# Ledger of designs, part 3: VHH binders against Uncharacterized protein MJ1128

Target 1, 280 residues: Uncharacterized protein MJ1128, of Methanocaldococcus jannaschii (q58528)
Amino acid sequence: SQPLYSENPVIQYFKNPKPFTVENVNMPVTYYGTICGKYIGYQITPHNVNEEARKCFYKYFKLKDKNPKEAERYLKRGLFLTEYLISQADKETAEVDEKNITFIVWRYNFEFPLYNLSKGWRGALCQAGCLKTLYLAYEATGDERYLNYANLAINAFKVPVEKGGLLKIRIYKNKSYYWFPEYASENPPYVLNGFITATLWIGDFGNKTGNADALYLYKEGLKSIKTFLPMYDAGDWSYYDALGHRCNKHYEHLHRLQMLWLYNKTGDEIYLKYYKKWRE

## First folded at step 4 (VHH)

Design g16 (from e2 with S99E S100T; framework vhh_enristomig)
Fold by ESMFold2-Fast, scan of step 4:
Structure g16 (fold): chain B 280 residues (1-280), chain A 126 residues (1-126)
Amino acid sequence: as target 1 above (280 residues)
Amino acid sequence: EVQLLESGGGEVQPGGSLRLSCAASGFTFSDYAISWYRQAPGKQREWVSTITSGGDTNYAESVKGRFTISRDNAKNTLYLQMSSLRAEDTAVYYCAAPETYDELWEYFTSGGHDYWGQGTLVTVKP
C-alpha cells in the first residue's frame, strides 16, 4: 500500500488513456495460428494477462512472510498487469429494465472464426478472470480503486449480450435460465467449462465482498449448470459446447475436475454421476 | 495456505492391507469434502474416494468394498484404509482438498503440474 518510489513508474504508464509502452515488458502471448483458414497468429489477450496477474498475486501471498524480496517482485508484476487490464477495459452504460447499469468489459482485438465472432468480441471466462485479478489486487494493496473496478466488472454479468454485457438468457422447457457465455454472441456456443468457471469466480467474489448482485448471479448460474448439464453428456464422454463438439482429453479432464468441485460444494449427486460416467 | 502431506505408503503383497494418512493444515479441515486420488505408472490421475464434511462417503467402482475413507477432524487427518490390495492398486496416492477453485484452475492451466503434493507410493508386489 505505500509507494516504493517517490514516483511510481507503473502508475505513470496508465495515468493517460493509452500507456506509454509495454516495450521491454514480457507480456503473456497466445499462439492461435490459423483458425478455419484465417491466420490469427500471436495475440496478447485480456484472458492471458489476467491469468498471469493472478498467478503473480498467488505467489505474492504465498511468499509474503517466507521470502519478502521475491514476493515483492511478484506483487510488482501482478500490479503492472492489473493496471494494463484497467487501461484496456471498455467502460459502458446500458439500460436494463428501465435502469442504467454502468460496467466495464474486456474485448478481444481479433476475430474468432470457429464461433463466427467479429473483432471486439467478449467472454465471460475472461471477464470473471479480470474480476478475480482486480479483487486480488485489492487484497494485496488495500486500494479501494481495485474493488471499485471489480464492482464495475461484475455489473457486466447483469447486462444482456445484445446490450454489450455478458448475460445470455437460455430457454429450456419454457423456462428462462441465466448463462454467462465464454464466447459471447446472439447465439453463443454455450461452452460449459468457461460458464462453470465464471459462475464459481462470481460466487467467490460475492462471498468475499457481500456483493448482493454477485451472490444472486452465482445462485442463478448454479441452477443453470444443473439444468443444462445433461445436454453435455455424450455417453462415456462430454461435449465441449452445445454444438456437438466433443472435448479433447485436456478439456475432458477439466470437466471431470469441475464435476468433483461442484459435488464438493453442493453435495448434489448429479455432479458425481457425470464424473463417474465421463471416462478418463 | 492449504498444505496436505500424504504418508503410509510402502510395499505390500497381494491381499495385504495398508492405511494411508493425509495431514492437513492451513484451512478449516472440518468444512471441506476431501478426496483421495491415485496415479498409476503411465496412466492419468484417477479419483479413488471422497468423504464430505458431514461424513458421507463415495468410492470408485474398482475399490468399493476394499477401501474405506475416514476422517478425524480433531487431528485434521484424512485416512484411506486399503484391504485386499491388488497389483492394479499400485500407484502414487494423493489427497486433495483445494481451498479455492483458483487452485483447481491453476492446476488445469499449468498442464497439471505443481498443484498436488508428492503423494505416497503404494506398490503391490507378488
Scores: ipSAE 0.464, ipTM 0.788, lowest interface PAE 1.3, mean pLDDT 83

Design g3 (from e2 with H113L; framework vhh_enristomig)
Fold by ESMFold2-Fast, scan of step 4:
Parts: structure tokens; C-alpha cells; sequence
Structure g3 (fold): chain B 280 residues (1-280), chain A 126 residues (1-126)
């Protein structure tokens, strides 16, 4: 059995009912329905908002030289959604290794019963998506304000989950490994796909900006992916998380695409091995 | 923009051969690892083969020994030489050179259509 398949619908963009508007703009919404007996319903999430903003920016970049008027419409929507994300961000300071780190983080305003998360939970996939959105807004406008917020967003990955951030240290064979949990808690489910995506988007930000913290986090994240990858091997299939839940076909496809991309970018044969082993 | 244009498909009998081509533009072709994928009706896209920027090749087990991937960096062209074709090889064949993880994520979330060309159809009829 896989409760995630029946109770946790795939996030996708779609038009919202009128109650989900901000300043007369329709917001992207995620439908959660009922999860583990609790009605979550329709939610505007920072995850879904950052995904639509990023799609808008990519449309803008594709069209800006070919159809400037249509490109401007995508830019306007992308920037509106980016400003919405900035308005929803929590700015905090935490002491880590006797140094103060100021960061921004996005919290969900509803509980997530599947992983026993209380209202206010945060996650690395959403955080990395918001980071990417801020960087794209910077690329589209040249406005350093967006880059400054992106740098604050990257800082959340340097702060332990226990102190309000998105860094979890995972111990294996007496060695410490970095993890960025998609569903952050003191004992997270260690969801693989979201950790891979967060690690790769952190790395892209580091490579494009030269941000030393992002590059270091990326290096540690890749080390963790390689180290823990065998734990997600269910034989001819993959596990979704460290709790023994098997992927549905949709997420199995994502894991296989991620293995191919990691092989392509690193040249490490371990990724190709798991791509070939994990069936469709 | 990255553009990949596939060609060379057609109908062939079992045991026959075809050579697919993928013409690339909009990026420094020689710097990228490039892959062939295929999609049979009603199935998800399946990886077939990859060639790295350095020329190292890898193949799906189902095609190993029958297909050969190669590249011509001077012509910005990727090839797939297919031999000993089987009915199970019937599919639309696509080449892909994702330049970013953003492209892979969008491929995953949109069902792939925005990032893939029309492909080239290979039909193996008994």
C-alpha cells in the first residue's frame, strides 16, 4: 500500500476559483482534499506559486526577442507572483556555530498530516523553488533586490531544522551527511526526489552567481545523494522516502529522469546503474 | 534557444536497419552529453542511449549490441544506427540535450511536450 498515492495529489497549475485572488489576480492553487482524515482542501502554497512564476519567466526569456508584447505579459505575472512570495517570506536570524545567520524561509499555513507536520512547516523543495524564482526575477530585471533575497533564501539551507532552517544532518556509518528535507521536521521522512531537486537548484544558483555557500551546499548534497542512494533501491523499483513507501509510476519516472541527469552532469556510473535497474 | 530536429524514421521489417539523425542548433553542441529517447503508444518516454561530450557511450539493455550512438561535432549532428530491429522498437524517437535541471523539471511536470520536438517515427511491421 502507498498512502501518498491516494491521499497526496500531484501538484499542478490550474485556474483558481475567485476566492483565491490577490489584487484581482488569479493565484495558482493546489488541491489536497482530505489527508489522513483531515480536510486540507484548496491551498495557495509558496511551492505552487514559485512553480508558476518560474514558468512565466521561462516564457518571457523564450519570447522576449520574438514577441516582446506577449513576453511582457509573462514578465508582469512572474514579477507579481515573485513579489507575493517576498511578502509571504519569514525573515529570521539563528545562531549557528557561534555566528548569526540571517535568512528567509517560507512556511505553509496548514498542517500536513501525512508526515505529522504542524501548521507552519517548511520544506527544501519549496525553498529551492523560491530561490530559483528570485534568481530568475533578477535575470529578467537586473534588480539586485531579487538577488539579495535569493542570498537570504540560500542561508536557510545553512541553518539546522531545529533552529528554523532547512539543514538536517543525517548520520551513516559514523559519518555526517547534509540533507535538505522536502518535509522538514526533527525526524523527516527523507524524501529522495525533493532532496535531489533542491540540491541541483542550489548548485545552479551557486554556478550562476559564484555564491560560495551555495557551491559548498551543492557539493555536500551530491555527496549525500550518492551515499544514501542505495537505501532507496527496492530492487527493480525505487522508494519514495526512507519510510519504505514505494514510488507510484509518476515519481518513479521522476527518479529515473533525475538519475539520467545526474549521470549526464557528473559522469558517475552509479546513477546510470540505478536508471537501468529501476523500471518504468 | 536550443533546437533539436530528428529525422530518418520510417517503416521497416523485423531484422532491418535505420539510421536516425538529430540536427542541433542554439548551443555549443560539443560541450553536451546528448541522448536518444523513444515513446511507444500508451507508454512513457524511455531512455535509449547517451553519448557524452568526450564520446563515451551507454545503452539501454534492450538495445545494447543492436544500436550504435555517435556524434559529429563539426556538423552539430547526433546519430543512432539501429540494426536487427524488432516490433518492440516501434516508437517515436526523440533526441534531447537538457541544458538545465529546469528543463528536466518542466519536462516532468508538463508531460514532456514543451521540451521535445516532433520526433521521428520508427515502425517495425512483421
Amino acid sequence: as target 1 above (280 residues)
Amino acid sequence: EVQLLESGGGEVQPGGSLRLSCAASGFTFSDYAISWYRQAPGKQREWVSTITSGGDTNYAESVKGRFTISRDNAKNTLYLQMSSLRAEDTAVYYCAAPSSYDELWEYFTSGGLDYWGQGTLVTVKP
Scores: ipSAE 0.409, ipTM 0.735, lowest interface PAE 1.7, mean pLDDT 85

Design g4 (from e2 with H113M; framework vhh_enristomig)
Fold by ESMFold2-Fast, scan of step 4:
Structure g4 (fold): chain B 280 residues (1-280), chain A 126 residues (1-126)
Amino acid sequence: as target 1 above (280 residues)
Amino acid sequence: EVQLLESGGGEVQPGGSLRLSCAASGFTFSDYAISWYRQAPGKQREWVSTITSGGDTNYAESVKGRFTISRDNAKNTLYLQMSSLRAEDTAVYYCAAPSSYDELWEYFTSGGMDYWGQGTLVTVKP
């Protein structure tokens, strides 16, 4: 019945003295509780902030011609949350193949014991969500600044996890495949749903902007999804990750919808096959 | 502005036939796979059929052999020929185009990002 307060450096960036508010704006909050014996509690994360911002932009686009006053409220909230994400981004430079790549990346300010992640961990689903949010802000405003940040966000997918980015090379039958881990580490759990979403949102950005890096990452991501999909097949059900954890009903439903999403975006019959194979 | 306008719904007796049309505008229709979905009252939106840009077709098991999807790229129009209609086919039928705003799971609850048409009602009753 009493909220447990954790000092969150993310809340401190705007110098707001009240938990779960930034400049007197209510922030999206996720309750993590206790994970593997460690109390994580209530957190504002770049993931839940980008999710709320995207929902605000979607409402804005839906309502802008039907109810301009209500649309404006969603636009203002979406932009506030987008500026918050920009303020939380880490700008880094890494050397990859003798070239310096400058990128922005979002880090979580708490540990995630389930996958043995230390404070400062990052993930491809969160990164792709922030990328999508920046692009939606650009689309809503025409402000090139958002597009410039989106281009820096895409660069993180070109940089190996070991060098601060979100690219993991996954080996299968002596061939190398791109992966964008939802929980980035040297030995990530290879969670399927987050990789599919990240790959599709990278592809959407590439198709909308003509960004050659995004289009290449999308092509490599699709190749990886198709190659590794059989490893996530548990018969009439699916695995959540590469560690053999079976999906609960929620994630099974999500995987089914993602197969349908992949089929609609690619036309590849293999995705429709798994949509029909994996039970409701 | 992306718009999808469905037409051709109506009331039919079991075993009857209807042809649905979807007029598309605001995107490069010929480059995308386009789908039909349906939603009965109180139920999640269900995928019915897809046709790829190359003309390859696929169907939900419940409609396979009874429904035929086709496209006319010159007219930016998608079709669904429905035959041997059953009471369980009663639903609002929606045309859906792939969109960068597609969070597909949202579509089954709230109508997603409205690159859906307004729908056309098909009622199968004796």
Scores: ipSAE 0.006, ipTM 0.307, lowest interface PAE 9.2, mean pLDDT 81

Design g5 (from e2 with P98Y; framework vhh_enristomig)
Fold by ESMFold2-Fast, scan of step 4:
Structure g5 (fold): chain B 280 residues (1-280), chain A 126 residues (1-126)
Amino acid sequence: as target 1 above (280 residues)
Amino acid sequence: EVQLLESGGGEVQPGGSLRLSCAASGFTFSDYAISWYRQAPGKQREWVSTITSGGDTNYAESVKGRFTISRDNAKNTLYLQMSSLRAEDTAVYYCAAYSSYDELWEYFTSGGHDYWGQGTLVTVKP
C-alpha cells in the first residue's frame, strides 16, 4: 500500500519488512540493462536513492529563506527518501579485535556480474552516500535519530568485508593499508574514484561532528590514496580499477577533479602532479 | 547560491601588470581551495593557479615566477597578481571554487559549470 506520512511538519513512517512501501511515489530508477550476458534491467538502488535525497537537501538549504514553500517540498522528498534508506538498512554486529561493533549497511538486491558479485553485495561509495544523506537529514531537522544512524553507518567502515562491513586491508611492500571498496568482495577490483569519494565524505562527517572513528578512517584512507595512486597511472591517462581497465572520458574527468580535491584538502603536490599529467 | 565575481581585467602593454580579484559568496570561503583558470580565443580552458584553504599555492609552468595567487578570508576575496605580462596571457580569466565532497560531486553530476564565475577579460596588446 501507500507509505504513511503527514502533510504536517511531523513526518511518521511505519518500518515494515523490506522492501519499504513506495506505491505512487516517483522513485529514482537506474537502468543497468545487460551486464556480461546477464539481464539486470531496472533497479531502485540505495546509491541512486541517496543521491536524489542529497540533491533534495541541498535544494532545501538554498531555498529555505528565499522560497519556503518550495524548500518544504524538497525537504519532504529528501526525508521520505532518507526514511526509505533507513528501512532498507541491515543492522548487524560483528566481532573485530575482540570487540563487538554494531553497524548498518545497504545491500543491493541484484547480482553485479562485471565484478562477479552475488545478490546482497555492498559498496563503500553507496555507504558513504547514505552516511552523508543521514547527516544532511540531521542538519535539516535537528533530529538526533539521523545522527545516530549516521554513526552506525560509519561503523561499517571499521568492519572487514569478510565480516559484513566495508573495510578491506590492501597490502603493499609488507605494509597494511585501509581500503573502502566501491564493489566489496574478498578480492575487490579496487576502484579508485569510489574510494576517494568515500574517504573524503567520511572525512567531512568527522570534521563536522568530531567523530573520532571517522577522523581516523579518513587519515588511513588518505594514506592509502597516496600510496596506491601510482598504480592507477597509465601515463597520460588513468586506470579505473586495479584490473587494468582504462577510464572512459567521464571517469577521467572525475579523477582529474578528485586530484584537485585532494590537493586542496592536503596541500600534497603529488595530487597536483597527477592532475597536470592526466589529459582531458 | 554559490556566486563568484571576477574583476580587475583590462588592457595592458607587454611587460605590464594587473591584479585580478574574485569576490565569493554562498559558501564558507575559508574552508575551500580556489583556482584561477583562463581561456584564450579559440582555445580550451587552461588551469593557471590554486590556493588551498591552508594558504599553500601552486602554479602552471607558463606563469610561475610571474603570477602570484593570494586570498583574504576576511573579505571573501581571491587575488591574482600578474606581472611581466605577455601577448600569450590574453584571455578571459575565471575563478573556480573546487568545493570538496558533495558540493563538488553535485558539480560533477550536473555537468561541471556551477562554480565558475562570469570571467574578466585581460588583453595584452602585442
Scores: ipSAE 0.013, ipTM 0.246, lowest interface PAE 7.9, mean pLDDT 81

Design g6 (from e2 with P98L; framework vhh_enristomig)
Fold by ESMFold2-Fast, scan of step 4:
Structure g6 (fold): chain B 280 residues (1-280), chain A 126 residues (1-126)
Amino acid sequence: as target 1 above (280 residues)
Amino acid sequence: EVQLLESGGGEVQPGGSLRLSCAASGFTFSDYAISWYRQAPGKQREWVSTITSGGDTNYAESVKGRFTISRDNAKNTLYLQMSSLRAEDTAVYYCAALSSYDELWEYFTSGGHDYWGQGTLVTVKP
């Protein structure tokens, strides 16, 4: 048996979601219960809202020619959830390299004791999911307002965590590497899967829009994935984070899918090596 | 639109052999890594085998040495040659190809439900 903290603890705290409503619309809800002695309970989070919105948009694109009435139902829900995300976004400005960068971020309105996070914490996986949601809303509607918000969301990845953004510089052998922490703090746990996902979604946004900042962030993110990948090797298995927590089967499966994806996209043999090494 | 159609399942005795096929359409088959998964009654889906676009193969430990994955790019078809079949191999077998990271992530978060075909049932009966 493994201690609780040797697996991804977040999976074990998303239990029995209780439905909530906003303007009589059922919202996705996460049940956190009690974490490290603190009752967090039921929460509407920007992460689960963006997941549901993206699923609605994918359903819309699949159905729009085959079943227009059902497609419209998904479009309406996806847009409602996207507008909810916009309403919850914090617009901030930070000085980076003597220039002001305006960006939007999504902050969680509760503490997360497992990683010693105070109320108002933010994360790269949630941020990238919101970015993707805004871009999908733009694709579905042609409304430039969504693209404008997406551009503000990408800017958060250019701003250091210490200044309210989602860029963490990770040092290895006296060299600096970009990281986008799933749980942002001055000393984050460096969760691998969320960083890979954020990097790939940033890259997709850059490729689809030509946004030069997104393309640069993607390039730096890929460099970091390759550099730090050996630190997540537990032999025939992978580590979830840089704190030595082993993946459960669910996240081991995700890491293997991500390695195969990265190998096919980059041709870099390091990804195939870990795909073959890490068992299912 | 990616479409994958599995076939070749059936009943077989322990120690027998069976060949599964997966016919692909709607994408450039040769560019994709493609996998076989299976789901036994009342159990979670599990990965069985993958073949990359370059032809490299990998297998779950439970099937290694007994199953062989292969592809025919000219026919846009994936195969799974199954030998020395055991009662534990009884499952519905699915093939999967993911054309975007969005699809990979949605597959992961949905438990794979949106990216499965009808599958093909393999029953190993003594």
Scores: ipSAE 0.428, ipTM 0.774, lowest interface PAE 1.6, mean pLDDT 85

Design g8 (from e2 with P98I H113F; framework vhh_enristomig)
Fold by ESMFold2-Fast, scan of step 4:
Structure g8 (fold): chain B 280 residues (1-280), chain A 126 residues (1-126)
Amino acid sequence: as target 1 above (280 residues)
Amino acid sequence: EVQLLESGGGEVQPGGSLRLSCAASGFTFSDYAISWYRQAPGKQREWVSTITSGGDTNYAESVKGRFTISRDNAKNTLYLQMSSLRAEDTAVYYCAAISSYDELWEYFTSGGFDYWGQGTLVTVKP
């Protein structure tokens, strides 16, 4: 829903779930309003913080040679927001296949009633966005510390949701498939757009760094996209999730763009088929 | 930053031919797959054709056998040779070198207008 009036979000800085002094700093704030009868209000989320940080880094790279002074302003803001993300990350260790995997994850400190998520939920779209942000900070600075955090963020996709990570095994016709849930839970809604985005950003990280885990996760994610794509076919339209919710026009547009991207990237005709089938 | 400039549009009679050009700058042209899109009056933009960095080509069903996409890496230029033009081909034609998923995500979050050039108009008159 849209808020009726603009509200001053300054007070929301003090509702940060982890200690971090951001006094007199303009943070990105999202207004969620009321969801399924519950007031969520204004939130500073790791998702919106990583979106803003990435936009700052993209502007920095575009302006670096043309307007160095303005570029530096974006670099400073992007780095500030990246340090905020690092300060908000939970460092955890889980045993998977008799090996200990250390990783970092970002948790939301408000409930999400649409999918029955309790405070502290996490998601693959946010996780992949934070991964991308850390990598861009590394590109902008050459500081290996950011790359080291990015490698820890990738590890979360190797750890089952049940153990604090972002890997969900989805079964189809007696075969196991990897999934990275945008809204992680024991029984996630299997949102398509967030899974596609997370898979593609994981793959980009793997291709740019040579990280073998990221490349493997990307390969498995692509198999899952192809396998489950028909389940999101509502005829001349697409489903948002595996629960039968149809996309609104905004997310239908995203699904169509994602189909064209996947077709362009893989050459697989199945993506072009759904681009043509799903109306604009 | 990627910059693409389309040209070559104009008015033609049904059955006629046109060659569109797209001059690219700001990126290593030879490394990217590049696409043509079009937008007819009152409709959303639709994909027309793609050529990969390796030269493989793909086409929308409505233009197969009539349009040919090609590239000249030495000139950083993309082409679309259009033949047997029909009234339904009337549209503004855009080229796009969405070189990363990041660019696609930015396009999506910006409302879909900030990342496309001005295009070139093709009008097929009866």
Scores: ipSAE 0.290, ipTM 0.665, lowest interface PAE 2.4, mean pLDDT 83

Design i2 (from e2 with A33W; framework vhh_enristomig)
Fold by ESMFold2-Fast, scan of step 4:
Structure i2 (fold): chain B 280 residues (1-280), chain A 126 residues (1-126)
Amino acid sequence: as target 1 above (280 residues)
Amino acid sequence: EVQLLESGGGEVQPGGSLRLSCAASGFTFSDYWISWYRQAPGKQREWVSTITSGGDTNYAESVKGRFTISRDNAKNTLYLQMSSLRAEDTAVYYCAAPSSYDELWEYFTSGGHDYWGQGTLVTVKP
């Protein structure tokens, strides 16, 4: 495929720079700038690509019966971005509990100095977004190939981070709990919002497809959210991660929204309690 | 079937007041954050105000202190009480609600909403 980044582009406010176009398609671009003294710059990331693809599929579903011509434009873009994600996926096999698990993961092709991540790092929020994108492509086309890739993407959540996957076991009171780290490493910061979102998207996939692994991972993820939620309580506010960083107002709003969504999804009063406790 | 229906727009003199309403159906209204947006002629769509399911409110700086967003969960209705109206407030006003967690996430990351109403026109005559 074309190089994603070959020079420092001059960004035009209303135009994508030419170095970030692939197959005459304008690619979504994330600007990282300089992180901890290292210039990361402009990147096409699997996270930004899956987000744009999902938006295209949502537009397609909304318009397909009302404006088929416009819907087709969104479908074509969404499928192009989905095929791009498939082309960027790493297919791996890992031995877990004496079983071989084949999975796909998406890796970032640049370092992330803020969390000491070298090139090739992965994350559960990005992974779950790619999973969702593959499922939406399946829903839009009926093409079982997308569903097959989605099943391989779900398998990454069954594989420990240490073995190339996105499962981190978190210990509390001598019990093991599943975690899906937004920034995967041997000692991740345990970011709450990305874990909640990944858990909910895994659950949605399980509920829509009947995938037993996804349903099990969802159940374990919900158990972990409930178990560790008090550790993110800063009184009338919430912590962003397990390192004691308080949310800014933006992520506080997200945590409140997620508590309300979890309450509606599970009926568990603990979520309503934290929704009411954490101020706006 | 999700439907949002705005009403209450019209012509008003500078300094006047209007109350906009948005009637919602087809989803559990009380569970969602609902927002008001506006689009003035020749301008980009602008966020105006959001009310959470719990009743907490946020406002764009340009309308803070002049506009009040509220909700009536028993009636599945969103309101925008507008006072001290200015010529710059002339716009089509829309209410918006997400239909899924995916759309709530898109709303959070980009302000994109799945469900928009038809809009109601507010004209502030000099």
Scores: ipSAE 0.283, ipTM 0.649, lowest interface PAE 2.4, mean pLDDT 83

Design i4 (from e2 with D31S A33T; framework vhh_enristomig)
Fold by ESMFold2-Fast, scan of step 4:
Structure i4 (fold): chain B 280 residues (1-280), chain A 126 residues (1-126)
Amino acid sequence: as target 1 above (280 residues)
Amino acid sequence: EVQLLESGGGEVQPGGSLRLSCAASGFTFSSYTISWYRQAPGKQREWVSTITSGGDTNYAESVKGRFTISRDNAKNTLYLQMSSLRAEDTAVYYCAAPSSYDELWEYFTSGGHDYWGQGTLVTVKP
């Protein structure tokens, strides 16, 4: 469909970065392609929108004192995309441990056949990216409304997948561990990289805001990363998920960067061990 | 904004020594774990050494016993003392202190271009 991926000025801009035109400032993010061999056409996904919005806010922060006029264009686009994310959020309430928790989540409008996901699936990586985008909008504007939405986004990580949230309890040696599935289902594939990213972004939000739930989720997430990390060891390489799929070179590189980051953050030698063990 | 500026590279003969420096600004240097990496022509970037905020050090097997990483928190500077240099040590050397996971994620999603700065070239020649 029109415009084609290579001809879309928004997508073309982020492939070859340059200043926004007036037309690009208000243009929605669209992507086209295939998933597991199925052509899905042009899609506006919550993941792609939050990623573009975050890039706009990073540009705003870098330019705001050096080039205020150009910075304002990035701010306007970042806020436009953030308001779009808010408009697409599903606000839900679930009963967890005899308490009602109100939260927001974002759903994909296409199937994901690799992990047997029906249209309307959600994921922790996308959720954490939306959380980060809302926090950056708050940081850029001082508007408490964005922080209030960010707090609702954190609540989704407290709600079980079975009740519409993004918390999955994973059992190891008769003990329960928190997991935030990148591809949420009742039997998720336990993708490692998205869980690590979500855990770290939740922790960053908790540290910057003092949100007690975020700090607790971060602590539980770190315990889970350490506990399950050996299950992702394929020798001199890593597994992408708990289903035995090996990483390609791209995701192997991400896992290695994540191990080094976790070592730097925690001081725990287990992460340095896997960084050294998993080849480039 | 985090800035890391490497210096001290140059040409050296096998068995020689060089000291690399990395001047850091824009963040609380003393609180960060800082690492050295290198990239030889036609090869992937490899980790060389790490020093924690508390001063604990670790080294890649290929440089252990020959290289010494150290830091001067008062000067916000990271060092790599290289001795017994070999032709295989020829590379551009980079220091890295990811200032945020966001920057690391953007580095990954952008294909990894130019993230850790200019680097400093070390050439070991007969």
Scores: ipSAE 0.322, ipTM 0.682, lowest interface PAE 2.1, mean pLDDT 81

Design i5 (from e2 with T52Y; framework vhh_enristomig)
Fold by ESMFold2-Fast, scan of step 4:
Structure i5 (fold): chain B 280 residues (1-280), chain A 126 residues (1-126)
Amino acid sequence: as target 1 above (280 residues)
Amino acid sequence: EVQLLESGGGEVQPGGSLRLSCAASGFTFSDYAISWYRQAPGKQREWVSTIYSGGDTNYAESVKGRFTISRDNAKNTLYLQMSSLRAEDTAVYYCAAPSSYDELWEYFTSGGHDYWGQGTLVTVKP
């Protein structure tokens, strides 16, 4: 037998979720199977719930004028899933730089052996997806309650991982850089794609709302992406994480799309360089 | 809705020229870098050229000096002027304009559905 870490990390997501129900409503489900010899099986995760909710809201916005009845179905489902996310959020307070910061985070109710994560782990990609979901619920309804929860979700990115949040300081050449780990721990694997996505969604929230903390986190996140990007270069391919795992073809495709997007947003030639270098 | 409609393809002899157009709607065209890609039968989609919001351009090595990308922000139209065409330029040509990171993410999570548009076929025949 070989340890799972010797292979590219692969999590199987269902294209169409198999029915698990909460209050007689079908829920999205992720199949993890067996990871490092431990059976994780089928899970309702805050990550796949926020993915489904966001898809529902985008359908609602696209159909609202063309097919109001179908749009209403998507709105109802999106709001149900958003309320489920709110019910699953942990509200915490941490002291950072002699200030108390109140925030909400989403914790997974199962262990993740691939990165040695105990039950209760959290992640920046999931957190940013929940943030986006709350903002979309606000946009769809005008309900300030969703915006208030979104502001609490942003605060988690200001709090160190060691204090229950999603900020990790990464050191390079005696300088400190912000990181938002997709798999949060004291020594996270520094997964690139999830950090890029979290940074960009934080930035979008900041630009749409004027939230100064989100705009600052976005600026620091972009600085970190540029600084650490060369460490993810495996020649004509990219690394998935900082542990030397190469991307599978699926995540290589995501990295290439992300490089093109970052070039479009920043104009920085470093992103075009890696877009060209990392072959499909 | 973001819509990209390619046109201008057709049959041409080696050494000939064609101008491709991509009409864009549903987003602020001038704010985005817009790219041309191509896909020959049985091959991977390959990047051809990009023009950035500021007007700077980049080209794949295989087309450099032969193709010119340009944009008309007033008409929301992207162009690819192709000259000195070769048999190996035969492909369906696509323009791509991600309107948001959310749409790029949806593309990825939906298994890479083709959000590029229908494309325009260029055939270089001897």
Scores: ipSAE 0.468, ipTM 0.795, lowest interface PAE 1.3, mean pLDDT 85

